VH-VL binders against q8ixk2r445to577. Designs and how they scored, part 299

Target 1, 133 residues: q8ixk2r445to577
Amino acid sequence: FFGMLQNKGLTDYCFDYNPPDENQIVGHQVILYLCHGMGQNQFFEYTSQKEIRYNTHQPEGCIAVEAGMDTLIMHLCEETAPENQKFILQEDGSLFHEQSKKCVQAARKESSDSFVPLLRDCTNSDHQKWFFK
Below, E stands for the ipSAE of ESMFold2; O stands for the ipSAE of OpenDDE; V2 stands for 0.75 times the mean of E and O plus 0.25 times the DockQ between their complexes.

## First folded at step 13 (VH-VL)

Design t32 (framework fv_retifanlimab; at its last look DockQ between E and O 0.06; V2 from the best seeds 0.00; counts 0 for: pae O 11.2 > 2, placed apart)
Fold by ESMFold2, look of step 13:
Structure t32 (fold): chain C 133 residues (1-133), chain A 121 residues (1-121), chain B 111 residues (1-111)
Amino acid sequence: as target 1 above (133 residues)
Amino acid sequence: QVQLVQSGAEVKKPGASVKVSCKASGYTFTSYWMNWVRQAPGQGLEWIGEIHPSDSETWLDQKFKDRVTITVDKSTSTAYMELSSLRSEDTAVYYCTREGKYYLSYAMDYWGQGTLVTVSS
Amino acid sequence: EIVLTQSPATLSLSPGERATLSCRASQSVSWYDLSHMNWFQQKPGQPPKLLIHDASNRATGVPSRFSGSGSGTDFTLTISSLEPEDFAVYFCQQSYSTPYTFGGGTKVEIK
């Protein structure tokens, strides 16, 4: 799949990546932002290796979660996908992180209007359901 | 003024199929989820599924998955729901309903007039 | 699937009285401070009409005598002073998790 990765529960929110330095794309957190499809910040590829790639930039970035953490951060893609970069987009729309055995949920940062994808225990909430647009 | 106008009542025999149309006007058809909900006579409401007209992304209640097809025609701003292998328990009024966009949420804010589908031998 | 249980099934009241309708969900339908419980009014031969979205927000054109409250699993629709046009069936509905589900309804009828 290639396109915007949209959350089912929030009104028109998508994965978004906007690193402050276009020459250093690793180490920053993926956010959720209103879906707009402008520029290259909201386009991701879901690969046969179960990666979520930010491949509109070279070198390509792959979303990862470091052991014991719950935040989705950008790493460099590797020839063989590491376990912490593998996500299963299931038929029910859940986005399952294999290594942690947790699901990606739309989360609200503190008491704010800022939203991020985070790993949480898997539930049936539409906030844990995703689709490519 | 948002308006959803559905096709007329249908009488079908068991085993047949039915296709109900829902023509939308008064809003940007491709920007809002369209849902189908049915109500058997004297009974409660049952969600069937929904489609986003921009890309045809669909979500269905599992109990209908093998018998229902939800589609759209963007050029006519029309949604369709087709139910196959009809049984007597499928006798109901079928509604299309749009999900409006609210703060971080959706709600079914406009409904079609309903289409009575009667299945009898 | 989230089951919504409404009570009472029938509420027999006179115009001018206060109506209190309850809806209990089999699991929380709240995401942070938002509760995805909606309320609809339905009269015979008509489609449902949205009254309240997200627990407590009145839909456009809905009179102020209608109010909603609750969070998590327990929700209430209140009609502060019944008008003749308010005698109808009321449904709660959750939009937290597909498949979306409706309660069985509370019929508000004239005593």
Scores: ipSAE 0.861, ipTM 0.934, lowest interface PAE 0.6, mean pLDDT 94
Fold by OpenDDE, look of step 13:
Structure t32 (fold): chain C 133 residues (1-133), chain A 121 residues (1-121), chain B 111 residues (1-111)
Amino acid sequence: as target 1 above (133 residues)
Amino acid sequence: QVQLVQSGAEVKKPGASVKVSCKASGYTFTSYWMNWVRQAPGQGLEWIGEIHPSDSETWLDQKFKDRVTITVDKSTSTAYMELSSLRSEDTAVYYCTREGKYYLSYAMDYWGQGTLVTVSS
Amino acid sequence: EIVLTQSPATLSLSPGERATLSCRASQSVSWYDLSHMNWFQQKPGQPPKLLIHDASNRATGVPSRFSGSGSGTDFTLTISSLEPEDFAVYFCQQSYSTPYTFGGGTKVEIK
């Protein structure tokens, strides 16, 4: 699957990555932004290695969860996907992180008007449902 | 170019085991699921299971859960399918097949030449 | 498991004629607008060859006379004008969920 990764509950919001430096794409947090389908910031791919890849730049980035964190951070993709980059996109739309055993949920960023995907305990909330568009 | 080369034909007695190999080349072995499918003479296709070489995650059809073991050797880019407690109805051509990436999903795009396994007394 | 039923079992036609093959799934194999249905061609003594993926996309090197359509539970493979090399068995296959399953096949034979 590839394209915009859109949230079901938080209507019209998609995964968005906009690093300050396009030549340095790793180390920053993935956010949620209004789905616009323009540019490179909202193009992602779910691979057979269970990665969520940011395929608009070379080298390619892969979403990872760092130890002790609940945010999604961009790392470089590797030939063999590391454990912290493995996700399962379920048929029901839930996005499960294997290592943390948590689900990706659309949430409001603390003290902000912005939104971010965060790891949370898995529920049946539409805010934890995602689909490619 | 992508190639899947399987081991040669096997003749086994009932109750024995068989292990078929599939050597992959021409692509990143650890990036694609490898499937096993069999076809009895004059019959249709039957999915056995799949494995992802990166971490050996494996899915099997419930029908084979007690008799089939699928493994990989990353160092040689080879996948294996072992079937135990062989029966006459296991006589079939066994195929390995790569599940490649296509647009929004995946499809079995490359196949081995097949390995005939004959089970007879 | 998802059962795939193909019809007809045998299709007898002449070169140049149009072939229409059907595949029906026991449940939907579509997720949103993506249909996880594939079509294969198989000739005697050979492994299956991928023709169509995702219901309507031709695999690399597949002639334009082959086309796929459908969504949900009903799918169709069409050969607009049969060539001599097109007489073979055709299988549909769903990759929507495990266990992956195949249809029983349609044999396209020369009349």
Scores: ipSAE 0.000, ipTM 0.610, lowest interface PAE 11.2, mean pLDDT 92
ESMFold2 (binder alone), look of step 13: mean pLDDT 94; pTM 0.955

Design t33 (framework fv_retifanlimab; at its last fold request DockQ between E and O 0.89; V2 from the best seeds 0.89)
Fold by ESMFold2, fold request of step 16:
Structure t33 (fold): chain C 133 residues (1-133), chain A 121 residues (1-121), chain B 111 residues (1-111)
Amino acid sequence: as target 1 above (133 residues)
Amino acid sequence: QVQLVQSGAEVKKPGASVKVSCKASGYTFTSYWMNWVRQAPGQGLEWIGEIHPSDSETWLDQKFKDRVTITVDKSTSTAYMELSSLRSEDTAVYYCTREGKYYLSYAMDYWGQGTLVTVSS
Amino acid sequence: EIVLTQSPATLSLSPGERATLSCRASQSVSWYDLSYMNWFQQKPGQPPKLLIHDASNRATGVPSRFSGSGSGTDFTLTISSLEPEDFAVYFCQQTYSTPYTFGGGTKVEIK
């Protein structure tokens, strides 16, 4: 799949990656932002290796969750996808992180009007359901 | 100004299919989820599923997964719901309803007039 | 799926009286400070009409005598002073999780 990765529960929010420096895309957190499709911040590829790739830059970025963490952070993609970069987009729309056995959920950052995807225990909430564009 | 106008009542035999249309006007059809909800006589409301007309992204109640097809025609701003392998239990009024956009949520703010589908004889 | 239980099934009241309708969800339908519970009014032969979205927000054109409250699993629709046109069936609905579900309804009827 390729396009904007949209949350089912929130009104028109998509995965967004806005690194401070386009040449230093590794190590920053993925956020949620209003879906707009402008520029390349909201375009991701879901690969046959179960990666969510940000491929605006070479080398390509792949979303990962580090052990014991719940935040989605950009790492460099590898030839064979590491386990911490594997996400299963299921038929019910849940986005399951294999290594942690948790699901990606839309979360509100500290009572702000800012939102991020985080790993949480899997539930049936539409805030844990995702689809491409 | 938002209007949803549905096709007329249908009478069907068990095992047949029915296709109900819902023509939208007064808003940008491709920007809002369109839902189908039914109500059997004297009963409550039952959600069938929804489609986003921009890309045909579809979400269905698993109860209907193998019998329901929801589609749109963007050129006519019309949504369709087709229910196959009809049973007497499918006798109901079928509504289309759009989900309006609210703060971090959706709500079914406009409804069609309903289409009675009767499955008998 | 999330089961919504409405009570009472029937509420027999006179115009001018206060109506209090209850809806209980089988699990929380709240996400942070938002509650994904809606209320609809339905009169015979008509489609449902949205009254309250997200637990407490009146839809456009809905009179101020209608109010909603609650969070988590317990929600209330209140009609502060019944008008003749308010005698109808009221449904709650959750949009927290597909499949979206409705309560069984509370019929508000004239005494």
Scores: ipSAE 0.839, ipTM 0.928, lowest interface PAE 0.7, mean pLDDT 93
Fold by OpenDDE, fold request of step 16:
Structure t33 (fold): chain C 133 residues (1-133), chain A 121 residues (1-121), chain B 111 residues (1-111)
Amino acid sequence: as target 1 above (133 residues)
Amino acid sequence: QVQLVQSGAEVKKPGASVKVSCKASGYTFTSYWMNWVRQAPGQGLEWIGEIHPSDSETWLDQKFKDRVTITVDKSTSTAYMELSSLRSEDTAVYYCTREGKYYLSYAMDYWGQGTLVTVSS
Amino acid sequence: EIVLTQSPATLSLSPGERATLSCRASQSVSWYDLSYMNWFQQKPGQPPKLLIHDASNRATGVPSRFSGSGSGTDFTLTISSLEPEDFAVYFCQQTYSTPYTFGGGTKVEIK
């Protein structure tokens, strides 16, 4: 699967990544933004290694969850996907992080109109369901 | 004005299939989710599934997973719902309905006139 | 799936009276300050008509006598003063979680 990774519950919002330096794409948080498909910031790939890969840049980035964190951070992809970069896009649309055993949920920042994907306990909320578009 | 015009009533035998159409007009067909909802006589409403016409992304109630196929024809702005292996309990009025956009949510703001599907031996 | 329970099943009132309809969800259908609860009106032989979306927002063209309130699991549709054309069946619906589900409906009938 590849393309925009769109949330089911949060109307028309997609994974979005815009690194401040195109030559250094790692270390920043993935956010949610209105799906627009006009740039490369919303293009992701779900790979056979269960990675969510940001492959519009070289070297390629892979979404990871750092220890003790609930945010999605861009890391470099590795030949063998590390455990903290493995996600399962389940049949019901839920996006499951294997290592933390949590689900990716569309969340709202406090006192902000901004949204981010966060790891949360898995529920039946459509805000934890995702699809590629 | 937004309009959803559905195909006419159907009478089917158990085990048969039915395909209901819903022609949309008055809006950009490929920009809105189209849902299918049914209502048995004198009963409540039951969501079947939805499809986004732009790429045919489809979500179904699990209970219909093996019997329902929702499709669209973008060239004619028409959505289809096909239900196979019909049973008497499938007798209902079937509605197509568009989901309007409301900032962070959707709501079924326009409905077709409904299509009565009667399953009887 | 999320189960919606509407009460009462039937509400017998006269024109001009206030109608209060309840919808209870088996779990919360709220996400922060947004509640994914909708209300529909249905008259015989017609499709449902959207009245309220997101718990408290009137759909386009809906008279001000209709109002929605609530959050979490408990929601209310209020008709401040019933008009003759308001006697119908009203359904609540949640869109918080697929599959989307509807309540069993409340029939508002003339006393």
Scores: ipSAE 0.933, ipTM 0.962, lowest interface PAE 0.4, mean pLDDT 96
ESMFold2, look of step 13: ipSAE 0.808; ipTM 0.922
ESMFold2 (binder alone), look of step 13: mean pLDDT 93; pTM 0.952
OpenDDE, look of step 13: ipSAE 0.879; ipTM 0.945
OpenDDE, second read of step 15: ipSAE 0.908; ipTM 0.953
ESMFold2, fold request of step 16: ipSAE 0.828, 0.834; ipTM 0.928, 0.931
ESMFold2 (binder alone), fold request of step 16: mean pLDDT 93, 93, 94; pTM 0.950, 0.952, 0.953
OpenDDE, fold request of step 16: ipSAE 0.932, 0.929; ipTM 0.961, 0.960

Design t34 (framework fv_retifanlimab; at its last look DockQ between E and O 0.11; V2 from the best seeds 0.00; counts 0 for: pae O 6.6 > 2, placed apart)
Fold by OpenDDE, look of step 13:
Structure t34 (fold): chain C 133 residues (1-133), chain A 121 residues (1-121), chain B 111 residues (1-111)
Amino acid sequence: as target 1 above (133 residues)
Amino acid sequence: QVQLVQSGAEVKKPGASVKVSCKASGYTFTSYWMNWVRQAPGQGLEWIGEIHPSESETWLDQKFKDRVTITVDKSTSTAYMELSSLRSEDTAVYYCTREGKYYLSYAMDYWGQGTLVTVSS
Amino acid sequence: EIVLTQSPATLSLSPGERATLSCRASQSVSWYDLSYMNWFQQKPGQPPKLLIHDASNRATGVPSRFSGSGSGTDFTLTISSLEPEDFAVYFCQQSYSTPYTFGGGTKVEIK
């Protein structure tokens, strides 16, 4: 699967990543932004290695969860996907992080125009449902 | 100072609709989530939903998804909660409440005075 | 939804005594060191008033005799020495996930 990763509950919002430096794409937080499909900031790929890849830059970035954090941070992809980069996009649309055993949920941010994906206990909320568009 | 002033008490018949208003002042209206919470007489508190005035994004409890509409008028810094198909069990005091930011979380730090909605035949 | 159970339902005490109120969640409302639990005070005819946020932080203007503690599923609100104005109903509320939910409340009444 690839394209825009859109949230069901938070309508018209998609995974978004816009690093300040195109030559250094790691270390920043993945956010949610209005789905626009313009540029490369909202293009993601779910791979057979259970990675969510930001495949618009080289080297390729993979979404990871750092120890003690509930945010999604961009790391470099590795030849063998590390445990903190493994996700399961389930049939019902839930995005499950294997290591933490949590689900990715759309959540509010202090900024009026910003939302973020956060790890939370898995529920049946539409804010935990995702689909590629 | 932050103030939330709600509209007056309402008396409605079953099946009717009610729209409660909440005028905000003393802060930047478009920068804070506004929630609606109700409390039946002598009972606990029940969250209805919330809206962010800037984006007009609404999150509702599943229980109310078909009957509640939350809106805002940014020009007047007013939030609205409309509840349709009223039932007797909808009789309650309805509160608007602002969520302030605290560290990595949000807390309902300011509340309106409440609006009593009575549903009776 | 996350169900919050408060105990006791009623607490009868005298001014100057220590009050201990409990709130238990059906599932954890904590993420590592952050607990998404808040406490409110409500008096008759008034809206709830925020007392504690994030389990242990007093809201602005809240007297030091109020304190909160706990993590995971078990939380406690403590009033070290009750003042006459402290007799009211107290609610816990979780902001961990929607729908946001409240406990049934504990009524602190004068003995």
Scores: ipSAE 0.023, ipTM 0.657, lowest interface PAE 6.6, mean pLDDT 91
Fold by ESMFold2, look of step 13:
Structure t34 (fold): chain C 133 residues (1-133), chain A 121 residues (1-121), chain B 111 residues (1-111)
Amino acid sequence: as target 1 above (133 residues)
Amino acid sequence: QVQLVQSGAEVKKPGASVKVSCKASGYTFTSYWMNWVRQAPGQGLEWIGEIHPSESETWLDQKFKDRVTITVDKSTSTAYMELSSLRSEDTAVYYCTREGKYYLSYAMDYWGQGTLVTVSS
Amino acid sequence: EIVLTQSPATLSLSPGERATLSCRASQSVSWYDLSYMNWFQQKPGQPPKLLIHDASNRATGVPSRFSGSGSGTDFTLTISSLEPEDFAVYFCQQSYSTPYTFGGGTKVEIK
């Protein structure tokens, strides 16, 4: 799949990656932002290795969750995808992080009216359902 | 002036198929989810599924998965629901309904007039 | 799937009386401070009409005598003073999780 990765529960929110320095794409958090398709911040590729790639930059970035954490951050992609970069987009729309056994959920940041994807225990909520557009 | 105008009533025999149309006007058709909901005589409402016309993203109740196809024609702003292998239990009024956009949510704010489908031998 | 249980099944009242309709969900339909419960009115031979979205927000053109409340699993639709046109069937509906589901309805009828 390639395109904007949209949340089913929230009105028109998509994965968005906006690093403060275009030359330093590693180590920053993925956010959710209103889907717009303008520029390259909202375009991701879901690969056969189960990666979610941010491929507007070479070398390409891959979404990861570090051990013990719940935030989605950008790492460099590797030839063979590491466990922490593998996400299963299931038929029911859930985005399952295999290493942690948790699902990606749309979440509200407590300190602002901003939204981010976070790992949470898997539920049937549409806030844990995703699709490419 | 949002309007959803559905095709006319149908009488079908068991095993046949039916295709109901829903023509939308008064809004940007490709920007809003379109749903199908049915109501058997004297009964409550049952959600069948939905489609987003822009990319044809489709979500269905699993009980209908093998028998229902939901499609759109963007050039005519028309949604379609086809139900195959009809049974007497499929006798119902079938509605199309648009989901409007609200704060961090959707809600079914406009409904078609309904299409009665009768399945009898 | 989320089961919605409405009570009472029938509410027999006179014009001018207050109607209180209950809807209980088999699991929470709330996300933070938002509750994904909607209310519809339906009269014979007509499609449903949206009254309340997201538990407590009146849809456009809905009179102020209609109000919704609740969170989590327990929700209420209140009609503060029944008008003749309010005698109808009322459905709750959750939009928290596909497949979306409706309650069985509460018929508000003239005593």
Scores: ipSAE 0.864, ipTM 0.933, lowest interface PAE 0.6, mean pLDDT 93
ESMFold2 (binder alone), look of step 13: mean pLDDT 94; pTM 0.955

Design t35 (framework fv_retifanlimab; at its last fold request DockQ between E and O 0.76; V2 from the best seeds 0.86)
Fold by ESMFold2, fold request of step 16:
Structure t35 (fold): chain C 133 residues (1-133), chain A 121 residues (1-121), chain B 111 residues (1-111)
Amino acid sequence: as target 1 above (133 residues)
Amino acid sequence: QVQLVQSGAEVKKPGASVKVSCKASGYTFTSYWMNWVRQAPGQGLEWIGEIHPSDSETWLDQKFKDRVTITVDKSTSTAYMELSSLRSEDTAVYYCTREGKYYLSYAMDYWGQGTLVTVSS
Amino acid sequence: EIVLTQSPATLSLSPGERATLSCRASQSVDWYDLSYMNWFQQKPGQPPKLLIHDASNRATGVPSRFSGSGSGTDFTLTISSLEPEDFAVYFCQQSYSTPYTFGGGTKVEIK
């Protein structure tokens, strides 16, 4: 699967990666932004190793969740995907993080119109449903 | 002037199939989800499924998944719903309805006139 | 699947009276400060018409006598002063989780 990873619940919001320092791909948080498909920020690959890969840049980044955290952070991809970088995109649209046993949900940063994907207990909400556009 | 115009009424026998069309005009067809909803005589409303015309991304109620196919033709701005293996319980008015875009949500803001499908022996 | 239960089934009132229609969801339909409950009006022989989206927002062209309120699992449609054209069936509908579902309806009859 390759393309924009869109949230079912929010009106036209997609995964977006826009690190403050474009020469340092790793270590920054993935956000949600209005889907536009312009430039390189909204294109991701879902791989056979269950990675969500940001590969429009070198070195390639893979989305991870660090132990005890709920935020999606860019790490370097590895030849064998680490457990914290494995997500299962299920038939019902849920995006399940294997290591934590939690689902990716569209979340609102407090008192703002800024949105991010976060791990939450799995529910049936459309805010936990995703598809590649 | 958003407008959804559906195909005419149909009479079918059990076991047959029906395909209802919905021609959209007055808005960018590929930018909005199109839904199908039915209403049996004297009954409430039942959601069948939806499709996004830009990429044909489709979401269906599990009750219908083995019998329903929802498609679009972008060149004619037309959505279709086909229901197979018809039963008498499928007798209903079938509506297409688009979901408008609102603050962090969608809502079914425009509806077709409805297509009566009657299934009888 | 989220079940929506509307009450009362039938509401018989005179013009000028206040109507209060209830909808209860089998689970919360909230995401942060948003509630994904919509209201529709359906008159005989017509398709449904969107009245209220997201619990409290009137759709374009809907008279100000219609208002929606509530959150979580409990929602209300209020018609502040009934007009003769308000006889209809009113449905609530959740857009929180596919499959989307509708309530059974409240029929408003003008005495």
Scores: ipSAE 0.860, ipTM 0.933, lowest interface PAE 0.6, mean pLDDT 94
Fold by OpenDDE, fold request of step 16:
Structure t35 (fold): chain C 133 residues (1-133), chain A 121 residues (1-121), chain B 111 residues (1-111)
Amino acid sequence: as target 1 above (133 residues)
Amino acid sequence: QVQLVQSGAEVKKPGASVKVSCKASGYTFTSYWMNWVRQAPGQGLEWIGEIHPSDSETWLDQKFKDRVTITVDKSTSTAYMELSSLRSEDTAVYYCTREGKYYLSYAMDYWGQGTLVTVSS
Amino acid sequence: EIVLTQSPATLSLSPGERATLSCRASQSVDWYDLSYMNWFQQKPGQPPKLLIHDASNRATGVPSRFSGSGSGTDFTLTISSLEPEDFAVYFCQQSYSTPYTFGGGTKVEIK
């Protein structure tokens, strides 16, 4: 699967990543932004290694969850996907992070119209369901 | 004005298939989810599934995943629901309904007039 | 799936009386300040009509005598003073999680 990774509950929002330095793409947080299909910042790929790759740049980035964190951070992809980069896009649309045993949920920042994907306990919420567009 | 006009009543035998249409007008067809909901006689409402006409992204209730196909024709702003391997318990009024937008949420704000599908031997 | 339980099944009242309808969800349908619960009115031979969305917002054209309240798992539809045209079946519906589900309905009938 590849393309825009869109949230079911927050229907018009997609994974979005726009690193400040095109030559150094890692270390920043993946956010949610209105799906627009323009540029490269909303194009992701779900791989057979259960990675969510940001492959519009070289070297390729893979979404990871760092220890103790609930945010999705861009890391470099590795030959063998590390455990913290493995996600299961389940049949019901839920996006599950294997290592943390949590679901990726569209979350709202307080007192803002900004949104981010965060790890949360799985609740079957449509805000935890995702599809490629 | 938003309108959803569905195809006419159907009478089918068990094992047959039925395809109900829903023609939308009065709004941008490709910008809103279209849902299908049925209601058996004298019973409650049961959600079948939904489709987004822009890319045909479809979500179905698992109980229907093997028998229901939801499609759209963007050129005619028409949504379709096909139910196969019909059973007597599929006898119901089938509704298409648009999911309107309310900031960060959605609700079924416009409904078709309904299509009665009767399954009888 | 989220199960919605409506009570009572039947509510017999007279015009002018206050109607209180309950809907209980098997799990919370809240996402931050939003409750993904909707209410519909259905009359015989007609499709459901949206009355309330997001727990407490009246849909366009819905009279002020209709109001919705609640959050989490418990929701209420109130008709402050029943009009003759309000006697119908009312359904709650959650849009928090697919598959979307409806309550069994409450029939508001004339006493």
Scores: ipSAE 0.931, ipTM 0.961, lowest interface PAE 0.4, mean pLDDT 96
ESMFold2, look of step 13: ipSAE 0.845; ipTM 0.926
ESMFold2 (binder alone), look of step 13: mean pLDDT 94; pTM 0.955
OpenDDE, look of step 13: ipSAE 0.905; ipTM 0.952
OpenDDE, second read of step 15: ipSAE 0.892; ipTM 0.949
ESMFold2, fold request of step 16: ipSAE 0.834, 0.804; ipTM 0.927, 0.918
ESMFold2 (binder alone), fold request of step 16: mean pLDDT 94, 94, 94; pTM 0.954, 0.955, 0.955
OpenDDE, fold request of step 16: ipSAE 0.930, 0.926; ipTM 0.961, 0.959

